# Ledger of designs, part 94: VH-VL binders against NAD kinase (nadK)

Target 1, 268 residues: NAD kinase (nadK), of Syntrophomonas wolfei subsp. wolfei (q0aze0)
Amino acid sequence: MKIILVNNRFKENTEKKAQEIAGQLSALNVEVIIDNGLDEPYAGTVDFIMVLGGDGTMLRAARRYGQRAIPVLGVNMGTVGFLSNIEINELAEYLPLILREEYSLEARMMLEVAVFQQQSLLTRVFCLNELLLRSNSPRMLSFALEISGQKLEPYRGDGLIVSTTTGSTAYSLSAGGPIADPQLDAFIVTPVASHIINKRPLVVSPEREISLHLLEEREAIIGIDGQIKMDFGAENRVLIKRAPHPLLMVNLKAKPFFTSIDRSLQRQ

## First folded at step 9 (VH-VL)

Design M103 (from M1 with light chain K50H; framework fv_oberotatug)
Fold by ESMFold2-Fast, scan of step 9:
Structure M103 (fold): chain C 268 residues (1-268), chain A 124 residues (1-124), chain B 107 residues (1-107)
Amino acid sequence: as target 1 above (268 residues)
Amino acid sequence: EVQLVESGGGLVKPGGSLRLSCAASGFTFSNAWMSWVRQAPGKGLEWVGRIKSKIDGGTTDYAAPVQGRFTISRDDSKNTLYLQMNSLKTEDTAVYYCTTHPRYSGYFLAFDIWGQGTLVTVSS
Amino acid sequence: DVQMTQSPSSLSASVGDRVTITCRASQSISRWLSWYQQRPGKAPNLLIYHASNLESGVPSRFSGSGSGTDFTLTISTLQPEDFATYYCQQSYDKPWTFGQGTKVEIK
């Protein structure tokens, strides 16, 4: 069995814990690859991915490995989050079950984001939460949104978020989007500080294609899962589709989404 | 309400075959791991085998006494679990229960919901 | 295979008694053990999972403890509906195995 350990090496505790866990797995004849974000994603065949950290580390793992249909387990290192399933102090007890494949999988849709300059593809990335288009200056953006070839009236404001249902509790929530059951597949399209009356969040089929481009030159960026930032100008266009494969998240114990989000909202 | 109803039990001769069915209602069957557990008259419980949900690989596992003779399958469109029993032996005489693995609290290695059972008698 | 042995095989008790049933695994199973109750003529029902967690809807007089190889089910104050056969079950390694059962019968 081969397992990738994904961690944040810039945190002393997570790097040290990753080395300890790698030693424990090696003693059980498990081959371990440590991915601390510095190198290219491991290209070989792997059986399981263990993410040591918070939601941010899970988002990185999803971006790097989410399209490979490999089980991904989030192990909480003491940070608040929605994407971990067990705590680090539970790992020793659950490890035999992991090695015997005694766990269930939950499919989470992902976005495929393709950025073009003119007609040329600049980059293609995958993400678990969202794409954010935003102004990088005090000036509002004027931009066009197309949904499966249907051109909407122009948007004016600070930007737009295109989110998965998993991302409904991230930036989309902060911008006024709905909370969505992550078991549903849908795009959530949420305006950011729109100055046009009646620009509401939209919930659309995950089979639709969404495209965005600027109607006038502005300093803008697109952000992916809050981790990747790319300049976006009037010569650029972004195309968003459902990714070919969902992220396969490991459940070793039930994590009740609705009671978790309800508790989080009550704390506000 | 979560409910499991077994059917298909009866009397068969050694070497014969039977197919048991388990009709599920009140939960999302397609997401559930399902097992068969049997109990010989006056004796204890014996796990027969398990089938995982399709998303978890749809794999089957069997206890040694039935390996190669019994096949577990599922039809998610009909919310039904099956146990195909071939080359039946007198030792297979038992009440057969279908049962779910919990998905609510994460202890999916227990059996939380059980059917009423169906009796299989293998006798000449 | 992991062998599960219960003791005693049967016991006689009165309503109001404290009853303890022990289950021993042939190798360490951590806490991957469940307890079931089977009333005469009925299907089993889950009482305890993961050694000590009480299943929803099960009365608080039932409790489980133990880890590794030694496990105990306790009924603090026996009620008339508790006269039944009790089974432990390990889920540490396949094949999943049950103890032989402990019959709790009226004294």
Scores: ipSAE 0.584, ipTM 0.809, lowest interface PAE 2.0, mean pLDDT 89

Design M104 (from M1 with light chain N53S; framework fv_oberotatug)
Fold by ESMFold2-Fast, scan of step 9:
Structure M104 (fold): chain C 268 residues (1-268), chain A 124 residues (1-124), chain B 107 residues (1-107)
Amino acid sequence: as target 1 above (268 residues)
Amino acid sequence: EVQLVESGGGLVKPGGSLRLSCAASGFTFSNAWMSWVRQAPGKGLEWVGRIKSKIDGGTTDYAAPVQGRFTISRDDSKNTLYLQMNSLKTEDTAVYYCTTHPRYSGYFLAFDIWGQGTLVTVSS
Amino acid sequence: DVQMTQSPSSLSASVGDRVTITCRASQSISRWLSWYQQRPGKAPNLLIYKASSLESGVPSRFSGSGSGTDFTLTISTLQPEDFATYYCQQSYDKPWTFGQGTKVEIK
């Protein structure tokens, strides 16, 4: 059995804890690969991915490995988040279940984002939460949104978010989008500070293709999961569709999504 | 209303075969891990085997006494679990219960929903 | 296989009594233990999972405790409907195994 341990070396004690866990797993004849985000993703076959950290570390793991249909477990290291299933101090208790594959899987949709310059593909990335198109200056953007060949009336404002249902509680929520059941597959399209009063969030089929381009030259960026930033100009087009494979998240404990989000909203 | 209803039990001779069915309703059967547990008359409970949901691999596990003789399968389109019993022995005489692990996945190792059971008697 | 042994095999009690049943595993099973109630002629009913977690709908008079090899089920104030056989079950390692049962009878 081969396991990848994904950690963030910049968080307190995560490197030490990753080495400690790697030693424990090696003693149980498990081969361990440590991924601290500095090198290319491990290219060989693996049986399981353990993410040590908060939601940010899980988002990075999902981009690096989410399309490989490998079970991914989020282990919380002390930060509040939605994507971890167990706490680090619970790991020793659950480890025998992990090694015996005594866990359930939850499929979470991902986005496939392709950025073009004219007709040439510049980059293709995957993400778990959202793509953000945003102005990189005080000037508003003017941009076109097309959904499966249907051209909507132009947008004018600070930008647009195209989110998964998992991402509904992230940036899309802050911009006025709905809270969505993460078991549901859908795109949530949420305007950011639109100057057009009737531009509402849209919930669309995950079978749709979403296309964005600028209608006039502006300084803009494309953001991926709040972690990757790319320049976006009038010569660029972005195409968003459902990724070929969902992220397979491991459940060792009950996931109280609705009670968790309700509690969080009451504490705002 | 959440329920499991077993059927197919009866009297069979040693060496014979029998197929049990378990009809599920009131929950998302396709997400559930399902087990068969048996109880010989006047005796305690004995786990027979388990089948995981398709998303979790759809794999089966069996207790040693039934390995190679019993086969567990499921039909998610019909919300039905099956136990095919071959080469039956007198010691297989028992009430057979179908049961599911909790619908929430974290404590899936407990049997939270049980059917009423169906009696299998293996006698010459 | 993990062997589960219950004590006592049977006990007599009156309504209102505190009843304690113990279960011992042949090896450490952490907290991977459940308790079930079975009334005569009926299917088992889950009471406690993960050693101490009360199943939804189960009366608060039932409680579980323990970890490792020694576990207890307690009924704080026995009611008429509690006269039944009780089973512990380990889910730490396959095959899943049950204790032999403890029959709680009317005095």
Scores: ipSAE 0.560, ipTM 0.783, lowest interface PAE 2.0, mean pLDDT 89

Design M105 (from M1 with light chain N53T; framework fv_oberotatug)
Fold by ESMFold2-Fast, scan of step 9:
Parts: structure tokens; C-alpha cells; sequence
Structure M105 (fold): chain C 268 residues (1-268), chain A 124 residues (1-124), chain B 107 residues (1-107)
């Protein structure tokens, strides 16, 4: 059995724990590949991915490996998040079950983001939470949104978020989007500080294609999962659709979404 | 509300075959792992086998006494679990229960919902 | 295979009694143990999973404890509906195995 351990390169504790866990797994005749984010994703066959850290580390793992139909387990290292299933101090107890494949999988939709310059594909990336289009200056953007060939009236404001249901509790929530059951497949399209008074969040079929482009030259960026940033100009177009494969998240224990989000919101 | 109903039990001679069915309602059957557990008259519980949901690989596991003779399958479009029993032996005589594993509540390696059982009698 | 042994095989008790049932695994199973209740002529009901977590709808008089090889189910104040057979079950390794059962009978 071959397992990738994904950790956060900027946290000393996660690196030490990754090495410790790799030693434990190796003693059980499991081959371990450590991915701290510095190198290209491991290209060989892999049976399981263990993510050591918070939600940010899980988002990186999802972008690197989420399209490969490999089970991914989030192991929380300290700060509770929404994408981890067990705590690090529980890992030793659950490890025999992991090795015996005694876990359930939850499919989480992902976005496929394709960025074009005119008609040329510049890059294609996948993400678990959202794409953010935003102004990179004090000037508001003017931009076009098209949903499956249907051209909406122009947007004017600071930007737009196109989110998965998993991302509904991330940046989309901060911008006024709805909380969505992550078991649903849908796009959530949330305006960021719109100057058009009735631009509301949209909940859109995951079968739709969403495209965005600027209507005038501005400094803008597109952000992916709050971690990747790309310049976006009037000659660029972005096409967003449901990724071919969902992220397969491992459940070793029940994680009740609604009571978790309710508790989080009550504390704010 | 949530219910499992077994059927197909009966009397069969050694070496014969039976197919048991388990009709599920009140929950999302396609997401559930399903097991068969049997109980010989006056005896304790014995796990027979399990089938995972299709998203979890749809794999089957069997207890050694039934391996190679019994086959578990599912039809998610009909919300039905099956147990095909071949080369039946007298020691297979038991009440057969279908049961679910919780997926989004409780611990998913427990058996949280049970049918009422169907009796299989293997005798000459 | 992991063998599960329950003690006692049967016991007699009166309503209001505190009842303790023990389950022993042939090897360490961490906390991967569930408890079931089976009333005569009925299907089993899940009481406790992961050694100590009470299933929804199960009365608080039921509790579980233990880890490794030794586990206990306790009924703090026995009620008439509690006269039944109780089974432990390990989910640590396949084949999943049950204890032989403990019958709680009227004294």
C-alpha cells in the first residue's frame, strides 16, 4: 500500500508529525511519499492520501490530487476546520481501519477553471472551494457573466465568487452567499460588493458552464481557493465548469455538517 | 419510517439454492453499506457478509463459512439488497437479517437498522 | 479471527438492579466495539458503538466502557423491558465477530 502524506511546509509541527507518521506507516510496510508542497505532485500510483493540517492544506491536496479518484483523509493538527475528519491524537486508533479500508467516502464536487487569452488556453486548474474574480486596485470592475450561453446584464463592483457547495462556508459566506449542504452539487455565484442594487447570489446547476470576462481594462486577479493568484485582464476569459471527478473525502466517523456550522455561527 | 423487509426464506434441501431479498425504505439506500447477519435457532449472532456502497467501491466481504457459496449484491434503482445462497448446508439454517451501517450519523461500522429477519431451513 | 467472549452467559436480576456485562477480546481492538440488545423473538437493536457512545434514542441508564481487550456494558437501574439477550461485537478486523450473548433473566 502507498500513501501520500500532505503537510504544511510553513509549520514546523506538521513537518515533524509527518515524519513521525511516515515512520509508523513504514514499520507497517506502507510506502510513504511526503508532499510538503515544494515539488510537483507525485505522479505514480497511490492508494490513499492523508492530509496533515487544516483546511488550507486540504485545499492544496484537492487541487494536486483531487481528480485522481484517490481517497483523501483530513487529519486536524490543531485548529478545527470543516474539511478534516479526525484529530491527530485519534490517528493511531483509526490507522488499522484506514489500512483495512474500513471507511466511507463522500464525494465533493470540484471546479474546473480554464483561463484563456483570446482563444488560447493559458492554464487549467481544479479547486474545491471557489474561484474569486476581484479588483486589484481601488477601482471597481465592469464584467460580463454568461451562464450556459445566457448573457446576464453586466456586473459592476469589486468582483464575483463562483463556489462549490463545499466552498459555501468559505469566501462565499463572507460575501453574503448562502450556506449549502455539501452533499448537493451546485455552483453558488456570489457578487462581491456589487454596485448594481439587485445582483443576488445565484444557485446554479452543476451542469452549467460559467464564463467571465472584463468589459473594460482594469487591474484584476482571479484567486483559486484563496491560495493561487493569477492576473486577469480584458483579453482574458475564464470558463468554469464542474470538474470531471469529485474529491473523494474519507469519513472514519460521522461529521454532522449542520450542527457544526450552527455552533460556529453562534460563536461569531 | 426507516425500514428493512426481508423475503425469500423457506425450506430447502442440502445442496439447494435460495435467493433472499431485502427491501429498503426511508433512507438513501444507494449510500448505505449493507450486511447480512444470521442467527441459528437458539444460538447467537453471526456476520455473513457485507457489501459497500458503489461510491465506496461496491466491494463484498464474506465470513469464511459462506465464502464461495454465497453472493451479496444490490440494486440501487430498486432499493433492494440480495443474498444468493448456493450449495446450502444444514448448518446454514438460521434467521437471516439484513442490516445497515450508518453513514452520516453514528458509527458506520455498527449495525444500526435491522430487518425483522427471514427464516431459512435446510433439511432433508 | 478476533474471538469475543462474554461473561456471564446468563444472569438473573430484579427490576431496579444494577447489571454489568463483560466482554473480552482475544486481542486488542482499541475501542472498536458495539453493544446490541435482542428481545425474545425480535431483531437486535444497537445500544452503544465505539465502546462508550450511546445510540440516539437509547435510554441513559445504558452505558459502556473499556478499551483494548476488556469492555463492560452497564444498566444502572434495570427496567422490565431490559430483560433480553445482550451481544458485544468487534469491528476492528474482519470477519466481524459477536460474543456468545448474555441473557438477562427475571430473578
Amino acid sequence: as target 1 above (268 residues)
Amino acid sequence: EVQLVESGGGLVKPGGSLRLSCAASGFTFSNAWMSWVRQAPGKGLEWVGRIKSKIDGGTTDYAAPVQGRFTISRDDSKNTLYLQMNSLKTEDTAVYYCTTHPRYSGYFLAFDIWGQGTLVTVSS
Amino acid sequence: DVQMTQSPSSLSASVGDRVTITCRASQSISRWLSWYQQRPGKAPNLLIYKASTLESGVPSRFSGSGSGTDFTLTISTLQPEDFATYYCQQSYDKPWTFGQGTKVEIK
Scores: ipSAE 0.547, ipTM 0.776, lowest interface PAE 2.1, mean pLDDT 89

Design M106 (from M1 with light chain N53R; framework fv_oberotatug)
Fold by ESMFold2-Fast, scan of step 9:
Structure M106 (fold): chain C 268 residues (1-268), chain A 124 residues (1-124), chain B 107 residues (1-107)
Amino acid sequence: as target 1 above (268 residues)
Amino acid sequence: EVQLVESGGGLVKPGGSLRLSCAASGFTFSNAWMSWVRQAPGKGLEWVGRIKSKIDGGTTDYAAPVQGRFTISRDDSKNTLYLQMNSLKTEDTAVYYCTTHPRYSGYFLAFDIWGQGTLVTVSS
Amino acid sequence: DVQMTQSPSSLSASVGDRVTITCRASQSISRWLSWYQQRPGKAPNLLIYKASRLESGVPSRFSGSGSGTDFTLTISTLQPEDFATYYCQQSYDKPWTFGQGTKVEIK
């Protein structure tokens, strides 16, 4: 069995624990590939991905490996989050079950983001939470939104979020979007500080294609999962679709989404 | 109402074949892992085998005494689990239970929903 | 295979008694153990999973404890409906195996 162990090398406590776990796995005749975020994603075949850290580390793992149909387990290292299934102090107990494939899988939709300059593809990335189009200056944006060939009236404001249901509790929530069941496949389109009085969040079919472009010269950026930033200008267009494969998240125990989010919202 | 109903049991001669069915209702069958567990008359419980849901790989596992002779399959469109029993032996005489474990709530490695069972008698 | 041995094989008790049933695994199974109750002529029903977790709808008089190789099911105050056969089951490694059963009989 070959496992990728995803961690953040720059977090001292997480790096130390990753080395300990790698040693434990090697002692059980498991081949370990460590992905600390500094090198290219591992290109070989693997059986399982174990993510040590918080939601940010899981988002990185999802972008790097989420389209490969490999089971991914989130192991929480003490950070509050929604994408882990077990705590680090539970890992030793669950490890034999992981190695025997005694777990269930939960499919989480992902976004496919393609950025063009005119008709030329500049980049193609995948993400688990959202794409954010945002002004990079004090001036508001004017931009066009098209959903499956339907051209909406122009938007004016600070930006727009196109989110998965998993991402409904991230930036989309802060901008006034709905909380969505992550088992449901849908895009959530949430305006950021819209200057147009009746622009509301939209919930649309995951089979829709969403297109965005600027209507005037502005400094803007596209953000992916809050981790990747790309410059976006009037010459650019972005196309957003449902990714070909969902992220396959490992469940070793039940994690009640609605009670968890309810508690998080009340603890403010 | 959550329910599992087994059928297809009966008397069969050694070397014969028999197909058991388990009709599920009241839960999302397509997401459930399903098992067969048997109980010989007056004896204890013995796990026969398991089939995982399609999302979890759809794989099957069998106990050694039935490996190569029994096949577990499922039809999610009909909410039905099957056990194809070939090359039957007198030792296969038992009540056969259809069961599932709680994938939606709690840990997945226990059997929480059971059918009433169907009796299979292998005798000449 | 992981072998599960229960003790006693049978016991006699009265309503109101505290009943203890033990289960021993042939190798360490962590806490991957469940307990089942089977009333005469009925299918088994789940009582306890992961050694100590009470299944929804099961009365609080039932409790489980243990880890590794030694496990215990306790019925704090036996009720008439508790006269049944009890089975432990390991879910650590396939094939999943049950103990031979402990029959709780009326005294």
Scores: ipSAE 0.563, ipTM 0.789, lowest interface PAE 2.1, mean pLDDT 89

Design M107 (from M1 with light chain N53Y; framework fv_oberotatug)
Fold by ESMFold2-Fast, scan of step 9:
Structure M107 (fold): chain C 268 residues (1-268), chain A 124 residues (1-124), chain B 107 residues (1-107)
Amino acid sequence: as target 1 above (268 residues)
Amino acid sequence: EVQLVESGGGLVKPGGSLRLSCAASGFTFSNAWMSWVRQAPGKGLEWVGRIKSKIDGGTTDYAAPVQGRFTISRDDSKNTLYLQMNSLKTEDTAVYYCTTHPRYSGYFLAFDIWGQGTLVTVSS
Amino acid sequence: DVQMTQSPSSLSASVGDRVTITCRASQSISRWLSWYQQRPGKAPNLLIYKASYLESGVPSRFSGSGSGTDFTLTISTLQPEDFATYYCQQSYDKPWTFGQGTKVEIK
């Protein structure tokens, strides 16, 4: 059995803990690959992915490995979040179940983001939460949104978010989007500080294709899960669609979404 | 209303075969892990085997006494679980229960909903 | 296989009594143990999972405790409907195994 341990290299405690866990797993005849984010994603065959950290570390793991249909377990290291299933102090108790595959999987849709320069594909990335189009200057953007070939009236404002249901509690929420059950598959399209009256968040079928391009030359960026930033200009177009594979999240215990979000909102 | 209804039990001679069915209703069967548990007359409970949902790999596991003789399968389009029993022995005589694993507690390693059972008698 | 042994095999009690049933595993199973109740002529029903978690809809007079090899099911104030056979079950390793059962009888 081969397991990838994904840790946050910017937290010294997680690196030491990852090495300790790797030692425990090796003693149980499990091959361990540590991914601290410095190198390219591990390309070999892998049976399981264990993410040590908060939601940010899980988002990185989803981007790197989410399309490979490998079970991914979030292990919380003390950071409050939505994407972990067990706490680090519970790991020893659950480890035998992990090794015996005594867990359930929850499929979470992902976005496939393809950025073009004119007709040429520049890059393709996957993400779990959202794509953010925003101005990188004080000037507002003017941009076009198409949904499955249907051209909407132009947008004017600070930007737009295209989110999964998992991402509904991230940037989309801050911009006025709805809280969505992550068991549902849908795109949530949320305007950021629109200057056009009546621009509202949209909830659309995950079978839709969403296209964005600038109508005026502006300095803009595309943000992916709040972690990757890419320049975006009038010569660029982005196409967003459902990724080929969902992220397969491991459930070892109940983590009720609605009570979790309710508690989180009480702290705001 | 979550319900499991077994059928297919009866009298069979040693070496014979039987196919048990378990009709599920009131929950999303395709997402459920399902097991068979048997109980010989006047005796305790014995786990027979389990089948996972297709999303969780659709794998099957069996207790040693039935390995190679019994096969668990499911038809998600019909919300039905099956137990194909071959090369039956007198010691396979038991009430066979269809069971599902907890959905709401998030604990997948117990049996929260049980059918009423179907009796299988293996005798000459 | 992990062997599960219950004690006692039977006991006699009166309504209102505190009843204690123990279950012993042949090796450490952490807390991966469930308790079931089976009334005469009926299918079993889940009472407790992961050693101490009460299943939804089960009366609070039932409680479980233990870890490793020794586990206890307690009924704090026995009711008429509690005269039944009780089984422990380990989920630590396959094959999953049950104890032989403890019959709670009217005194």
Scores: ipSAE 0.581, ipTM 0.797, lowest interface PAE 2.0, mean pLDDT 89

Design M108 (from M1 with light chain S91A; framework fv_oberotatug)
Fold by ESMFold2-Fast, scan of step 9:
Structure M108 (fold): chain C 268 residues (1-268), chain A 124 residues (1-124), chain B 107 residues (1-107)
Amino acid sequence: as target 1 above (268 residues)
Amino acid sequence: EVQLVESGGGLVKPGGSLRLSCAASGFTFSNAWMSWVRQAPGKGLEWVGRIKSKIDGGTTDYAAPVQGRFTISRDDSKNTLYLQMNSLKTEDTAVYYCTTHPRYSGYFLAFDIWGQGTLVTVSS
Amino acid sequence: DVQMTQSPSSLSASVGDRVTITCRASQSISRWLSWYQQRPGKAPNLLIYKASNLESGVPSRFSGSGSGTDFTLTISTLQPEDFATYYCQQAYDKPWTFGQGTKVEIK
């Protein structure tokens, strides 16, 4: 069995813990690859991915490996989040179940984001939470949104979020979007500070294709999961689709989404 | 109202075959791991086999005494679990229980919800 | 296979008594053990999972403890509905195996 351990290179204790876990797994005849974010993603065949850290580390792992149909387990290192399933101090207890494949899988949709300059593809990235288009200056954006070839009336405001259901509790929530069951597949399209009073969030089929482009030259950026930022100008177009494969998240124990989110909202 | 209802038990001769059904209601059957557990008259519980949900691979596992003779299958469109029993032996005489593994309670290897059981008697 | 042995095989008790049942695994199973109750003529019901976690809806008089090879089920104040047979079950490795059962009989 071959396992990738994904950790956060900027946290000294997670690097040390990754080495300790790698040693324990090697003693059980498991081959371990450590991914601390410095190198290209490991290209070889692997059986399991263990993410040591918080939600941010899981988002990076999903971007790097989420399209490969490999089970991914989030192991929390002390930061509260929704994408981890067990705590680090529980790992030794659950390790026999991991090695015997005694766990359930939860499919989480991902976005495929393709950015073009005129007719040329500049980049193709995947993400678990959302794409954010926003102004990079005090000036509002004027931009076009198309959903499966249907051209909506122009938007004017600070930007737009295109989110997965998993991302419904991230930036989309802050911008007034709905909370969605992450077991559902849907795009959530949430305006950011629109000057059109009745522009509402949209919930659309995951089979839809969403495109965005600027109608006026402005300073804008595209953000991916809050981790990648790219300049976006009037010659650029972004195309958003459901990614070909969902992220396969490992459940070793129940994680009650609805009660967890309800408690989080009551503590506002 | 979560419920499992077994049917298909009865008297059968050694070497015969029988198919048991388990009708599930009140929960999302397609997400559940399902097992068969049997109990011989006056004896304890014995796990027979398990089938995982299709989203978890749909794999089956069997106890050694029934391996090669029994087959577990499921029909998610009908919310029904099946146990096909072939080459039956007198020692297969038991009440057969349909049971589910809790995905919501976080311990997939316990047997949470049980049916009423159906009696299989293998005798001449 | 992992063998599970319960002790005692039967016991007699009165309403209000504290009852203790033990279960031994033939090898270490960490905490991967569940306890079940079977009332006469009824299907089993889950009481405790992962050695010490009380299943939802089960009365607080039931508790479990142990790890490795030795496990205990305790009923602090026996009620009339508790006269039943109790089974432990290991979930460490397939095939899943049960103890032989402990019958709690009325004195």
Scores: ipSAE 0.595, ipTM 0.800, lowest interface PAE 1.7, mean pLDDT 89

Design M109 (from M1 with light chain S91T; framework fv_oberotatug)
Fold by ESMFold2-Fast, scan of step 9:
Structure M109 (fold): chain C 268 residues (1-268), chain A 124 residues (1-124), chain B 107 residues (1-107)
Amino acid sequence: as target 1 above (268 residues)
Amino acid sequence: EVQLVESGGGLVKPGGSLRLSCAASGFTFSNAWMSWVRQAPGKGLEWVGRIKSKIDGGTTDYAAPVQGRFTISRDDSKNTLYLQMNSLKTEDTAVYYCTTHPRYSGYFLAFDIWGQGTLVTVSS
Amino acid sequence: DVQMTQSPSSLSASVGDRVTITCRASQSISRWLSWYQQRPGKAPNLLIYKASNLESGVPSRFSGSGSGTDFTLTISTLQPEDFATYYCQQTYDKPWTFGQGTKVEIK
């Protein structure tokens, strides 16, 4: 069995813990690959991915490996979040279940983001939470939103978020979007500080295509999961679709979404 | 109301075949792992085998005494679990129970919902 | 295979008694152990999972303890409906194995 351990090297405690866990797994004849995010993703076949850290580390793992249909387990290292299933101090107890594949899987939709410049594809990336279009200066944007060929009236404001249901509790929530059941597949389209009266968040079928482009030249960026940043100008267009494969998240124990989010919002 | 109802039991001669059915209602069957557990008359419980949900790979596992003779399958469109029993032996005489595993709980290896059982008698 | 041995095989008790049933695994199974109750002519029902967690709807007089190889089911004050056969089951490694059962009979 081959397992990737994904960690954040900028947190020294997680790197040390990853080495300890790698040693324990190696003693059980498990081959371990450590991915600290600096190198290209491991290209070989693997059986399981263990993410050591918070939600941010899971988002990176999802972008790197989420399209490969490999089970991914979030192991919390003390950071508050929604994407981990067990705590690090529980790992020893659950490890026999992991090695015997005694766990359930939950599919989480991902976004496919394609950025173009005048008909030419510049890049194609995947993400678990959201794409954010925002101004990179104090000036508001004027931009066009098209949903499966249907052109909406122009938007004017600071930007727009196109989110998965998993991302509904991230930036989309802060911008006024709804909380969505992660078991549903949908795009959530949430305006950021719109200056046009009555622009509301939209909940859109995941089978639709969403297109965005600027109507005026402005300094803007596209943000992916709050971790990747790309310049975006009037010559650019972005196309957003449901990714071909969902992220397969591992459940070893119950972590009920609705009571967790309710508690979090009450005590923010 | 959550319910499991087994059917298909009866008398069969050694070397014969039977197909058991388990009709599920009151929960999302397609998300559930399902097992068969048997109990010989006056004896204890014996796990027969398990089938995972399709999203979890749909894989099957069997106890050694039935491996190669019994096959577990499911039809999610009919909310029904099956046990195909071939090359039956007198030692297979038992009440056969279908049971669910809680999918999203901290104890999903336990059996939380059981049917009433169906009797299989293998005798000449 | 992990063998599960229960003790005693049967016991006689009166309503109001404290009843203790033990289960021993042939190797360490951590806390991956469940307890079931089977009343005469009925299907089993889950009482305890992961050694010490009480299943929803099960009366608080039932409790479980143990880890590794030695486990205990306790009924603090036996009620008339508790006269039944009790089974432990390890869920640590397949095949999942049950103990032979402990029959709790009226004295």
Scores: ipSAE 0.633, ipTM 0.825, lowest interface PAE 1.6, mean pLDDT 89

